# Miniprotein binders against Glycine-N-acyltransferase-like protein 3 (Glyatl3): the designs that were tried, part 18

Target 1, 290 residues: Glycine-N-acyltransferase-like protein 3 (Glyatl3), of Mus musculus (Mouse) (e9q5l8)
Amino acid sequence: MLVLKCSTKLFILENMLKSHFPESLKVYGAVMNINRGNPFQKEVVLDSWPNFKVIITRREREAETDNLDHYTNAYAVFYKDIRAYQQLLEEHDVINWDQVFQIQGLQSELYAASKAVAKARLLDLDINLASFKAVHFSPVSSVPDHSFLTGPTPRLTYLSVSDADLLNRTWSRGGNQQCLRYLANLIACFPSVCVRDEKGNPVSWGITDQFATMCHGYTLPDHRRKGYSRLVALTLARKLQSRGFPSQGNVLDDNLASINLLKSVQAEFLPCRFHRLILTPAAFSRQAHL
Below, E stands for the ipSAE of ESMFold2; O stands for the ipSAE of OpenDDE; V2 stands for 0.75 times the mean of E and O plus 0.25 times the DockQ between their complexes.

## First folded at step 8 (miniprotein)

Design V3 (at its last look DockQ between E and O 0.29; V2 from the best seeds 0.00; counts 0 for: pae E 8.9 > 1.5, pTM E .782 < .8, other shape alone 6.641 > 2.5, SAP 71.729 > 70)
Fold by OpenDDE base, look of step 8:
Structure V3 (fold): chain B 290 residues (1-290), chain A 91 residues (1-91)
Amino acid sequence: as target 1 above (290 residues)
Amino acid sequence: SEPVEVYVVLPKGTEYIFEVSPEMSVREVLEFIAEFLGLDPSKFVLVFDGEPLPLDQPLSDLGIEPGAELLVVRGDPEEARRLAEELAKEL
């Protein structure tokens, strides 16, 4: 196990990961955030340098942790060799198996390999697997076209940390204290877009996570079909792209509304799928919010 | 603090409203807007009451209070002033 701390090497790594798109996009997003102030206190773990076979991004060990917060306790993985991933995962202190956590990646073998390691270590874990369509946006035009908007002139802002409660109540994965804290941290650390009404209330928003992924977007029911979701998506994508980030997202296969939205903005559906594992130790099975 | 609304008018007639803090400098406001729009902030001028605003002063120091309508226009200060005057007549 190598923990890559050198800023120069981390910059080199960022460039190296580009050659492995799309499978490396999650790790790439994390590394980019690490290289840009590292507001989420993450680090990079490798099997070797510079010719790594596997890379894992993780929360720093020194960072404050909540054992029940799988949102924050998230690892991104990219591997050139699945065996190398398994070997690295088997090493001590690579993964904190005593927490509720996530493993994320864009490679299908991630689940089987992770499960095999957990089994080999005789860990009593529940593993929940979710698979998504992965998408990325083509370069968004520098000239905004708002012809699709039907309604008053949109008021565009960032989200405020005070808006986290609203997000927590509306996000399908939210509704608990861990998620509330996580969302507040995302708002504080990463790009967001918010459309507000005349009273200053959020009516549509998009947020990015520690992997530079557009992980959540929502429009209030009373404000739908006005083009806000498209506006938010394009604005957020443009914002990411202006900073050199890829604009990437994930969507469930059954989420037809979001799929149609993504198609309407000419998002590219990637050949690889996004895989999210939530691993819950038996000790936390009754307490964990999944 | 109560936000200041900044109206952005683009050549194609697209209008945006941005909410910014009065404590932000004019430069910060332009950078903020430019980031949202994927534009070069150096090509924009912030105009209040028909006058281009200096870059390195907070809005609050320029007497801009919540409820003020600011315009962001593309061009140099002179072009921006002219355009702002034209737009103000249409609004």
Scores: ipSAE 0.229, ipTM 0.650, lowest interface PAE 1.6, mean pLDDT 89
Fold by ESMFold2, look of step 8:
Structure V3 (fold): chain B 290 residues (1-290), chain A 91 residues (1-91)
Amino acid sequence: as target 1 above (290 residues)
Amino acid sequence: SEPVEVYVVLPKGTEYIFEVSPEMSVREVLEFIAEFLGLDPSKFVLVFDGEPLPLDQPLSDLGIEPGAELLVVRGDPEEARRLAEELAKEL
């Protein structure tokens, strides 16, 4: 097991991961953020260097301050060999299993392999799998105007951390204190785009997470059908692309509105799926209030 | 105060609409626009009415009204700031 700390090797790794798109995108996003100030205090673990078979990004143990915060305590995984992934986790203390946390990746064996490791380690935990279409935004060309807008002239800006409460109340994954703190940290650390009304209240927005994934695109019901969601998505994607970040996203199969939006901006649906595992030790189920 | 809608024009003529605060300095506006547009702010200046805007002045002092057209032009914004300060000393 190696914890890759050398800045030169981390930049080499960032470039090497591009050769493994789309499957490496979550790890790639995490590594990019590590190389750009590391605002989420994450580190890279792998089996060997430079000829690795598995890469895992994780939070530094010193940064883990809330064992119920599975939003922040999330691992991104990429493997060339699923057996190497299992062996690394079985033979080493890569994962802090004594908390509520996530494992994320773009490879189909992730759930079965992670479950097998938990069984081999005799862990009593619940694993909640969610599976999503994976999306990568096509290069966004400059456009001179916003002819698709049909509402009032938008006030285009960033989100501020004071907006986190609204985001927490409107996100399907939200409504709790861990998520509120997580969203505030995302807004503080990573790119966002927001349309505000004349009173300064957000009415449409999009954020990015610790894996450089565009997420929580939302428009308040009374402000829909004005082109705001399209404006926000294109603006955030352009911002990410021009700064060298991936412009990736995930969408549930039954979210037809978001799928139609993504088609309208000619986003690319990837030939793989996004897998998100939420792992809850049995001892934590009552405390997690999940 | 109340946000101001401005048009931002790139060197090739592409236009974008931004909401900015009148209390923001030109430096803050340039950095804000550059973040959204993927520009290196050290290589561009904002131009209004044919003149480079002084970096350390708030928009409210510069006659920038709603609908104002701000051009993004290649140049060194710190050099423009220093030249403006030198001219002010002569007055």
Scores: ipSAE 0.006, ipTM 0.339, lowest interface PAE 8.9, mean pLDDT 85
ESMFold2 (binder alone), look of step 8: mean pLDDT 76; pTM 0.705

Design V4 (at its last look DockQ between E and O 0.67; V2 from the best seeds 0.00; counts 0 for: pae E 6.8 > 1.5, pTM E .653 < .8)
Fold by OpenDDE base, look of step 8:
Structure V4 (fold): chain B 290 residues (1-290), chain A 83 residues (1-83)
Amino acid sequence: as target 1 above (290 residues)
Amino acid sequence: SEPVEVYVVLPKGTEYIFEVSPEMSVREVLEFIAEFLGLDPSKFRLTWEDEDGNRIPITSDEDLQRALELAKETGKPLRVERE
């Protein structure tokens, strides 16, 4: 196991990962954030340098952690060799197996390999797998065409940390304190877009996560069909792109509304799928929110 | 700090309202808007309506501060216009 701390090497790594798109996109996003102030206190773990076969991004060990917070306790993985991934995962102190956490990646073998390692280590874990369509936005025009907007003049702003509660209540994955804290941190650390009403209340929004992924977008029911979701998606994508980030997202196969939205903005559906594993130790099975 | 509204009118007539911090400089306000809309901040300027009802360009941070204060009092937002 190597923890890559050298700034120069981290920038080199960032460039190296480009040659492995799209499968490396999740790790790439994380590395980009690490290289740009590292507001989420993450680090890079490799099997070797410079010819790595596997790369894992993780929360720094020194960072404050909540054992129940799988949102924050998230690992992104990219591997050139699945066996190398397993070998690295088997090493002590690569993964914290004593907390609720998630593993993310864009490679299909990720689940089987992770499960095999957990089994080999005789860990009593529940592993929940979710698979998503992965999407990428093409470069958004510098001059947006927002003729699709209807209704009052949109008020565009960033989200405030104070808005985290609303997001927590409306996000399908939310509704608990861990998520609330996580969302607050995302808002504080990463790009967001918010459409507000005349009273200043959020009515539509989008956020990005520690992997530079557009992970959540929502429009209040009373404000739908006005084009806000499209506005938010395009604006957020533009913001990411302006900062040199890829604009990437994930969508469930059964989320037809979001799929249609993504098609409407001509998002590219990637050939690889996004895989999210949530691993719950038996000790936390009653307390964990999935 | 309480945000202040800035109106942006695009060539096609689309209007946007942005909420900006009164602590932001003229440049920061323009950059803020540009980040959202992909506009070149060098092609735009901020304007405000003074106490006499005149629309004038905001060319300094001091002017911006005055404009923001007045905007807060009157409820009239600042305007981004093409240069």
Scores: ipSAE 0.156, ipTM 0.624, lowest interface PAE 1.9, mean pLDDT 90
Fold by ESMFold2, look of step 8:
Structure V4 (fold): chain B 290 residues (1-290), chain A 83 residues (1-83)
Amino acid sequence: as target 1 above (290 residues)
Amino acid sequence: SEPVEVYVVLPKGTEYIFEVSPEMSVREVLEFIAEFLGLDPSKFRLTWEDEDGNRIPITSDEDLQRALELAKETGKPLRVERE
């Protein structure tokens, strides 16, 4: 196992990951953020250098202060060799198995391989898989066409940390203390776009996460059908592209509104799927069982 | 201080309103808006409107402060335009 700390090697790695798109995109986003101030206190773990077969990005152990915070304590994975991935997962000090955490990636065997390692190690974990269409925005035109908007001229800005409560209440993954803190940190650290009403209240928004993934695109019900979701998505994508980031996202198969929006802006649906595993030690669940 | 409205003029006449901090420099305002839209800030200018309706470039922070006061008094917002 190798923890890659050298800034020169990390920038080389960032460029090497481009040759493995789309499967490397989540790791690539994490590495880009590591190389740009590392606001989420993450590190890169490899099996070897420069001829790696596995890359895992993880939180530094010192930063893992809440064993319930699977939002922040998330691992992004890319592998060229599934057996090398399995070996790295089995090493005790690569994965902190004593917390609620997340594993994610864009490769089809991720869930089965991770589950097999957990079973082989006799770990008592509940593993919840979510699988998504993966998307990437094509280069956004330097001459935006906003003829799709209806009503008054939108007021564009970024989100404020004080908006985190609203995001926590409206996100399908939200509604708890860990998510509230996570969203506040995302807003503080990463790009966002927000449409506000004339009173300054957020009515439509999008954020990016620690993997440079566009997420939590949302428009308040009373403000829908005005073109705000399209405006937010295109503006955030352009903002990311101008900084050299991939403008990537995930969408559930049954979210037809979002899928239709993505098609209307000619987003590229990638030839792979996004896989998100949330792993919960049974001991955490069992403590409440009486 | 209160946020300042800045209009972005796009092809085909589409306009956006941005809310920016009055403490920002001319460069910071242009970079903020261009970054939001993914555009090249060097190709845009910040302007104000004089009594005759001409758009006058704002090239110094001192001029920006004067233009912000005028915009507040007149109700005519500052504007970012393609050069």
Scores: ipSAE 0.023, ipTM 0.536, lowest interface PAE 6.8, mean pLDDT 85
ESMFold2 (binder alone), look of step 8: mean pLDDT 79; pTM 0.713

Design V5 (from U1k, 28 letters changed; at its last look DockQ between E and O 0.06; V2 from the best seeds 0.00; counts 0 for: pae E 23.1 > 1.5, placed apart)
Fold by OpenDDE base, look of step 8:
Structure V5 (fold): chain B 290 residues (1-290), chain A 80 residues (1-80)
Amino acid sequence: as target 1 above (290 residues)
Amino acid sequence: SEPVEVYVVLPRGTEYIFEVSPEMSVREVLEFIAEYLGLDPSKFRLTFTKDGEVEPLPLDQPLSDLGIEPGAELRVERES
C-alpha cells in the first residue's frame, strides 16, 4: 500500500487518469478535488507508483469520522487489474471494515471482487449493490437558453448550507442526520445550482459530490414541467466544465423522467455503469440508515 | 448586471462562493473576499479558466473589460 501525498505526483496522477476514461471518472473527480484544496480531506491509496494497477480514494485517517455515515465514508476505485484490487483490499488499513461505508466505481467486477474479499476475511457484513447508468455531458458552449421556460425568469443561484434540510427531506437517500451533515458539507465544498422563486426559496437544485459527480437534482412538485431541471443540469455541467472538471452523473434505469431529461439535453450515456456498494457491518445493522 | 461567481477554497476549509458585479475590478473582488475571509489580499490572485487554460487576471481592470461574461466562474488562488 502506498499513500500518495506528494502534490507533484498527485498532479501527474490526475493527468494519467484521463487516459483511462470513462472507467476512471469517479477516481478522477476525487483526485481533482484533492488537488484543489482537498476540502473533503481525502487521500489516494495505490498498489505501486508510477505504474499503478489499482487506485483507491478514501477519507484521510485524521479526518473526523462517523461510523454510521456511509455518505462521507466513501471509497472510489479504479483498477487496471482486478486481482491487484483484491490484493490491495486484503491489505491491512486500506479499508476500514469497522464502519458503514461505500465503495464506488465504474467497473462491473467491483462488486464480485469486493464481496470475495469480505468473504475471505470472514467479515459479517451486508453488501447492498446499486447499479446506474453513467452519463457525461458534452461541453456546453453557451449559457443555457432560458427561452424554454414557461414561467417567470427564475433567479439562478447556488445553494446555501441552510438549504441542506430541504435537500435532506426531498432526496430519496436522505432523511437522517448523517445525510443532513453530508449534504451541508457538499454544499459548502462543491458547486451547486439553485433556482429560487421571487421570495428566494429553492424550487429546483443540483449538487455535486466529493467525486465531482452531479449526484442529486430535484425540482419541487409544484414547479415541475417548467424546464427548471434542464436549466439546473446544463448550468451545473457548465460550471463543472469551466473548472476543468468532467460533467458526469448517474441515473437509475427505472428513473424514466431523468433519463428523458438527459436525452433531451443530449447527454452521453457511457458504455460503463456506475456501481455503488454500501457495506454495513453486522454491529451497525440496526442503526444504519440506508 | 448578472453576477459573476467567484470560488475560494481554503486549505482546510470549505469552498466559498461569492457573487460579484462584473463592473468590479479584480482588486476590488480580491479585497472583498479577503475582508470577508480575514485574508491578506496581496497573497492571492484571481484566475479565469478559458479553454482549459488558467489565466491570471490583472488587478486594475473591471471584470467586464476582461471579457468575463456574467455567470462565469473565477477562482481565488494563492500567489506563487
Scores: ipSAE 0.009, ipTM 0.227, lowest interface PAE 10.2, mean pLDDT 88
Fold by ESMFold2, look of step 8:
Structure V5 (fold): chain B 290 residues (1-290), chain A 80 residues (1-80)
Amino acid sequence: as target 1 above (290 residues)
Amino acid sequence: SEPVEVYVVLPRGTEYIFEVSPEMSVREVLEFIAEYLGLDPSKFRLTFTKDGEVEPLPLDQPLSDLGIEPGAELRVERES
């Protein structure tokens, strides 16, 4: 097991990951953020360098201060060989299994392999899988086109930390203190776009997460059908693209509104799926917020 | 004009060394740092410790007018 700390090697890795798109995108986003201030205090673990077969990004152990915060305590995984992934996790202390946490990746064997590792280590935990369409935004023009709006162009801003309460209340998996703190940290650390009304209240927004994934796109019900969600999505994608980020996203199969939006902006649906595992040790089952 | 090396300290204590031109405005330096580090420059400011006091740097002035010498330590702080 190697923990890659050298900044030169980390920038080389960032470029190497591009040749493995789309499957490497979650790890790529984490590595880009590590190389750009590392605001989520992450590190890169791999089996060997430079000829790696598996890469895992994780929080530094000193940063894991809440064993129930599976939103923040998330691992991104990319592998060239599924058995190497299993062996790395079985034979080394890569994952902190004594918490509620997530494993994320874009490869179809991730769930079965992670479950097999947990069994081989005799862990008593529940694994909840969610699977999503994975998307990437097409290049967005640097010249805005607001013809799709039904009225005048609204004022675009970004979110502030005080807006986290609203995001927490409107997200289907939110409504708890771990999620509130997580969302506040995302807003504090990563790009966002926000449409505000004349009183300054957020009415439509989107953020990015620790993996450089566009997420939490939402428009308040009373402000829908004005083109705001499209404006937010395109503006955030443009902001990310101008900074060299992948402008990637994930969408549930049954979220027809978001799927239709993504089709309307001609987003590219990738030939792989996003997999998110939430792993809950039995000791934490009644305490976890999922 | 030779580049000057400045130390840039992020909110979590990580320190970087950047080569900047002394003719660059504080705004240009902040945008350069933010681009390299993947930060949103509108969410941050640069501060500098002078005579034991931490002061935000005025965005539209060049570093050369602000007493920023080689080896100076600039801090990146989130806007309130």
Scores: ipSAE 0.000, ipTM 0.099, lowest interface PAE 23.1, mean pLDDT 85
ESMFold2 (binder alone), look of step 8: mean pLDDT 82; pTM 0.784

## First folded at step 9 (miniprotein)

Design G4a (from G3s3 with I36F; at its last look DockQ between E and O 0.01; V2 from the best seeds 0.00; counts 0 for: pae E 19.2 > 1.5, placed apart)
Fold by ESMFold2, look of step 9:
Structure G4a (fold): chain B 290 residues (1-290), chain A 81 residues (1-81)
Amino acid sequence: as target 1 above (290 residues)
Amino acid sequence: SKVLVVIEGSDPEKLEKAFLKIFRLAEELNGEVYVFIKNGKVYIRVEGLPEDAKEKLAEKVKEIAEKYGLKVEIEIEDKSE
């Protein structure tokens, strides 16, 4: 096991990960953020360097301050060999198993291998798997085109940390103290786009997470069918692309509205799926917000 | 300002029961609760409490720890600005 701390090696790794798209996208996003101020206090774990077979990004142990915060305490995984992934986790102290946490990645064996490791370590925990379509935005023109709007161009801004409460109340994963703090941190650290009404209240928005994933695209019900969701998505994608980030996201198979939006903007549906595991030790099952 | 509670014990079921009671109490006092487990100790950090609520929490936590036979350490940090 190696914890890669050298800034030169981390920069080299960032570039090496591009050769493994799409499967490496979540790890790539985390590494990009590590190399750009590391606002989520993460680190990179490998089996070997430079000929790695598995890469895991994780929170620095000193930064893990809330064992219920599975939003922040999330591991992104990329592997070239699933057995190397399993062996790394079995033989080394890579994962803090004494918390509610997330493992995520774009490769199909992630759930089965992670479950096998938990069993081999005799851990009493529940694993909640969610599987998503993975998407990537095509290059977006630097010149805005608002012709799809049904009315005047609205006030387009970014989110403030004070808006986190509204995001927490409207997100399917939200409604709890851990998520509120997480959303506030995402807004403070990463790009966002927000449409506001004349009173300054958010009515449509999108954010990015610690893996550079576009997430929580939402428009309040009373403000729908005005083109706001499309405006937000394209503006956020443009913002990410201008900064050299991938403009990628996830969508549930049954979220037809979001799928139709993505098709309408000619987003590419990738030849892989996003897998998100939320792992809950039995001791925390009442307090966990999955 | 914050209250840091550390509980430790040899019986996992008693440790869990005490933790749950402390968690519920902190939420009832409108505290922001952060939980951290390392080396068999449960660290519970509660932020955003007024002064009277901090002392009330600390008193009740000691009672809970005693009830379950747990070692407890409590640190109250005051706001500097």
Scores: ipSAE 0.000, ipTM 0.143, lowest interface PAE 19.2, mean pLDDT 86
Fold by OpenDDE base, look of step 9:
Structure G4a (fold): chain B 290 residues (1-290), chain A 81 residues (1-81)
Amino acid sequence: as target 1 above (290 residues)
Amino acid sequence: SKVLVVIEGSDPEKLEKAFLKIFRLAEELNGEVYVFIKNGKVYIRVEGLPEDAKEKLAEKVKEIAEKYGLKVEIEIEDKSE
C-alpha cells in the first residue's frame, strides 16, 4: 500500500486517469477535489507508483469520522487488474471495516471482488449493491436558453448550509443526522445550484459530491414542469466544466423522468454503469438507517 | 451592500463565459449571487460583500466585460442608513 501525498505526483495522477475514461471518472473526480484544496480531507491509496494497477480514494485517517456515516465514509475505486484490487483490499490498513462505509466505482466486477475479500476475511457485514446508469454532459456551448421556462424568471443562486435540512427531508437517501451533516458539508465544500422563490426559499436545486458528481437534484412538487430541473442540471454542469471538472451524474434505470431530462439536454449515457456498495458491519446493523 | 451587474451582448457564448467568470469571482469574494435573465440581458446581483470587495468586484467585472466585448452596467447600493 502506498499513500500518495506528493502534490506533483497527485497532479500527474490526475492526468493519468484521463486516459482511462470513463471507468476512472469517479476516482478522477475525487483526485481533482484533492488537488484543489482537498476540502473533504481525502487521500489516494495505490498498489504501486507510477505504474499502478489499482487506485482507491478514501477519507484521511486523521479526519473526524462517524462510524455510522457511510455518506462520508466513502471509497472510490479504479482498477486495471481486478486481482490487484483484491490484493490491495486485503491489506489491513486500506479499508476501515469497522465502520459503515461505501465503495463506488464504474466497473462491474467491483461488487464480486469486494464481496470475495469480505468473505475471505470472515467479516460479518451486509453488502447492499445499487447500480445506476452513468451519464456525462458534453461541454455546454450554448447560453442557457430560458425559453423553455414557463414561470417567472427564476433566481439562480447556490445553496446555503442552512438549506441542508430541506435537502435531507426531500432526498430519498436522507432523513437522518449523518446525511444532514454530509449534505451540509457538500454544500460548504462543492458547487451547488439553487432556484429560489420570491421569499428566498429553495424550490429546485442540484449538488455535487466528494467525487465531483452531480449526485442529487430535486424540484419541489409545486414547482415542477416549469423547466427548473433542466436549468439546474445545465447550470451545474457548466459550473463544473468552467472549473475543469467533468460533468458526470448517475440515474436509476426506473427514474424515467430523470432519464428523459438527461436525454433532453443531450447528456451522454456512458457504456459503463455506476456501482455503489454500502457495507454495514453486523455491530451497526440495527443502528444504520440505510 | 448589494452590487447589481447587468451584462448584454449579441454573442451568447461570450455572454455565458463572462457570466461564469463574474459568478466565480463573486463566489470567491464570499458574495451571495442572484442571477436572472431578462430580454437578452443577464442580471447578476451580489449580496453580502465586504465594503472593500465591492469596488474590486466592479473593477474586475468591467475588465471581463471588456474582454468579451459586452455592455456592462454596474450599480453599487450602499447601505447608507
Scores: ipSAE 0.064, ipTM 0.516, lowest interface PAE 2.4, mean pLDDT 89
ESMFold2 (binder alone), look of step 9: mean pLDDT 78; pTM 0.720

Design G4b (from G3s3 with E16L I36W; at its last look DockQ between E and O 0.02; V2 from the best seeds 0.00; counts 0 for: pae E 12.6 > 1.5, placed apart)
Fold by ESMFold2, look of step 9:
Structure G4b (fold): chain B 290 residues (1-290), chain A 81 residues (1-81)
Amino acid sequence: as target 1 above (290 residues)
Amino acid sequence: SKVLVVIEGSDPEKLLKAFLKIFRLAEELNGEVYVWIKNGKVYIRVEGLPEDAKEKLAEKVKEIAEKYGLKVEIEIEDKSE
């Protein structure tokens, strides 16, 4: 096991990951953020350098201050060799198993391999798998085209941390203190786009996460069918592309509104899926069940 | 068998581009690559190459270094036999 801290090696790694798209995209986004101020206090773990077979991005142990905050405590994984991934996970101190956390990646064996490691380490935990279509935006024109809007062009801005409460209340996985804190941190650290009404209230928005993934696209019900979600998505994609990010997103198979939006902007559906594991130690489940 | 490549230059972008080309070439030749940076020099050790692959790597590395205007040193370690 290596923790890669040298800034030159980290920039080399960022470029090496490009040759492994799309499967490396989650790790690539995390590494890009590490190399650009590291606002989420992350580090890179490898099996070897530079001939790595496994890369894991993780929060620094000192930053893991809430063992129930699986939103923030998320690992991104890329492997060239599934056996090397299993071996690295079994090593002392790679993963903090004494918390509720996530493992994320774009490779189909991720769930089975992670489950096998947990079993081999005799861990008593629940693993919840969600699988998503993976998408990315093709290059977005720098020449604005707002012809799809019904009515005048709305005021485009970005989110402020005070908007996090609204996002927390409208997100299906939100509504709790950990999520509120997480969303406030995402808004503070990473790019966002927000359509506001004439009074300055958010009506449509999108953010990016710790892996540079476009997420949380939402339009208030009373403001739908005006082209706002399309405007937000294209504007955020353009912003990310201008910073060299791949403008990548994920969408559930049954989220027909988001799938239709992505088709309407001619986004490309990648030949892989996004996998998100939420891992909950049994002791935390029993404690939470009081 | 081992090949040690050391590249040096004042332009970080050219140094990175040259390293990436050398690294990919070494991988195509089935070499194991070890890299470290010391005093602005990039050291690249490639292990596990067949004899003819070592010569091929050395020739291409010289071409890459010339293309990017870099100083290069190449040492080929051989085995008795």
Scores: ipSAE 0.000, ipTM 0.307, lowest interface PAE 12.6, mean pLDDT 85
Fold by OpenDDE base, look of step 9:
Structure G4b (fold): chain B 290 residues (1-290), chain A 81 residues (1-81)
Amino acid sequence: as target 1 above (290 residues)
Amino acid sequence: SKVLVVIEGSDPEKLLKAFLKIFRLAEELNGEVYVWIKNGKVYIRVEGLPEDAKEKLAEKVKEIAEKYGLKVEIEIEDKSE
């Protein structure tokens, strides 16, 4: 195990990961954020340098942690060799197996390999697997206008940390204190877009996460079908692109509304799928919110 | 070029108000803003600013900090080679 802390090497790594698109996109996003002030206190773990076979991004050990917070306790993985991934995962102190955590990646073998290691270590844990369509936005040439909107011109701005409660209540993955804290941190650390009503209340929004992914977008029911979701998506994509980030997102197969939206803005559906594993040790099974 | 602003204060309400103003200012200058909290200090990193905007940001941040009675440290980082 190598922890890559050298800024020059981290910059080189960022460039190296570009040659492994699209499978490296999650790790790439994390590394980009690490290289840009590292507001989310992440680090890079490798099997070797410079010719790595596997790379894992993780929360720094020194960072404040909540054992129940799988949102924050998140690992991104990219591997050139699945065996190398398993070997790295078997090493002591690579993964904190005593917490609720998640593993993310864009490679299909990630689940089987992770499960195999957990079993080999005789760990009593639950693994929840979710698979998503992965998407990438083409470069947005201009700032999206309001010409396609119906009704009054909305105020387009960003989210405040004070809005995190609303997001936590409306996000399907939310509804707990861990998520609330996580959302507040995302809003504070990373780009967001928010459409506000005349009173300044959020009515549509999008956020990005520690992997530079457009991870959540929502429009309040009373404000749907006005074009806000499109505006938010395009604006957020443009904001990421202007900073040199890929504009990437994920969508569930059954989320037809979002799929149609993505098609309407000519988002590219990637050949690889996004895989998210949530691992819950038995000790936390009764307390963990998944 | 990057501007790092570190603000500290005993009054959380004043600290929050100052933060929000600085954040807004950075956005108005078309800067990319990253925020984190460490050891009771609020860190605001602004990236992608034009050279002429860095000094302006620094000046205004000092004014905001003074207004709210906060300690402030400002570091202007050139693009590290």
Scores: ipSAE 0.006, ipTM 0.188, lowest interface PAE 10.0, mean pLDDT 88
ESMFold2 (binder alone), look of step 9: mean pLDDT 79; pTM 0.732

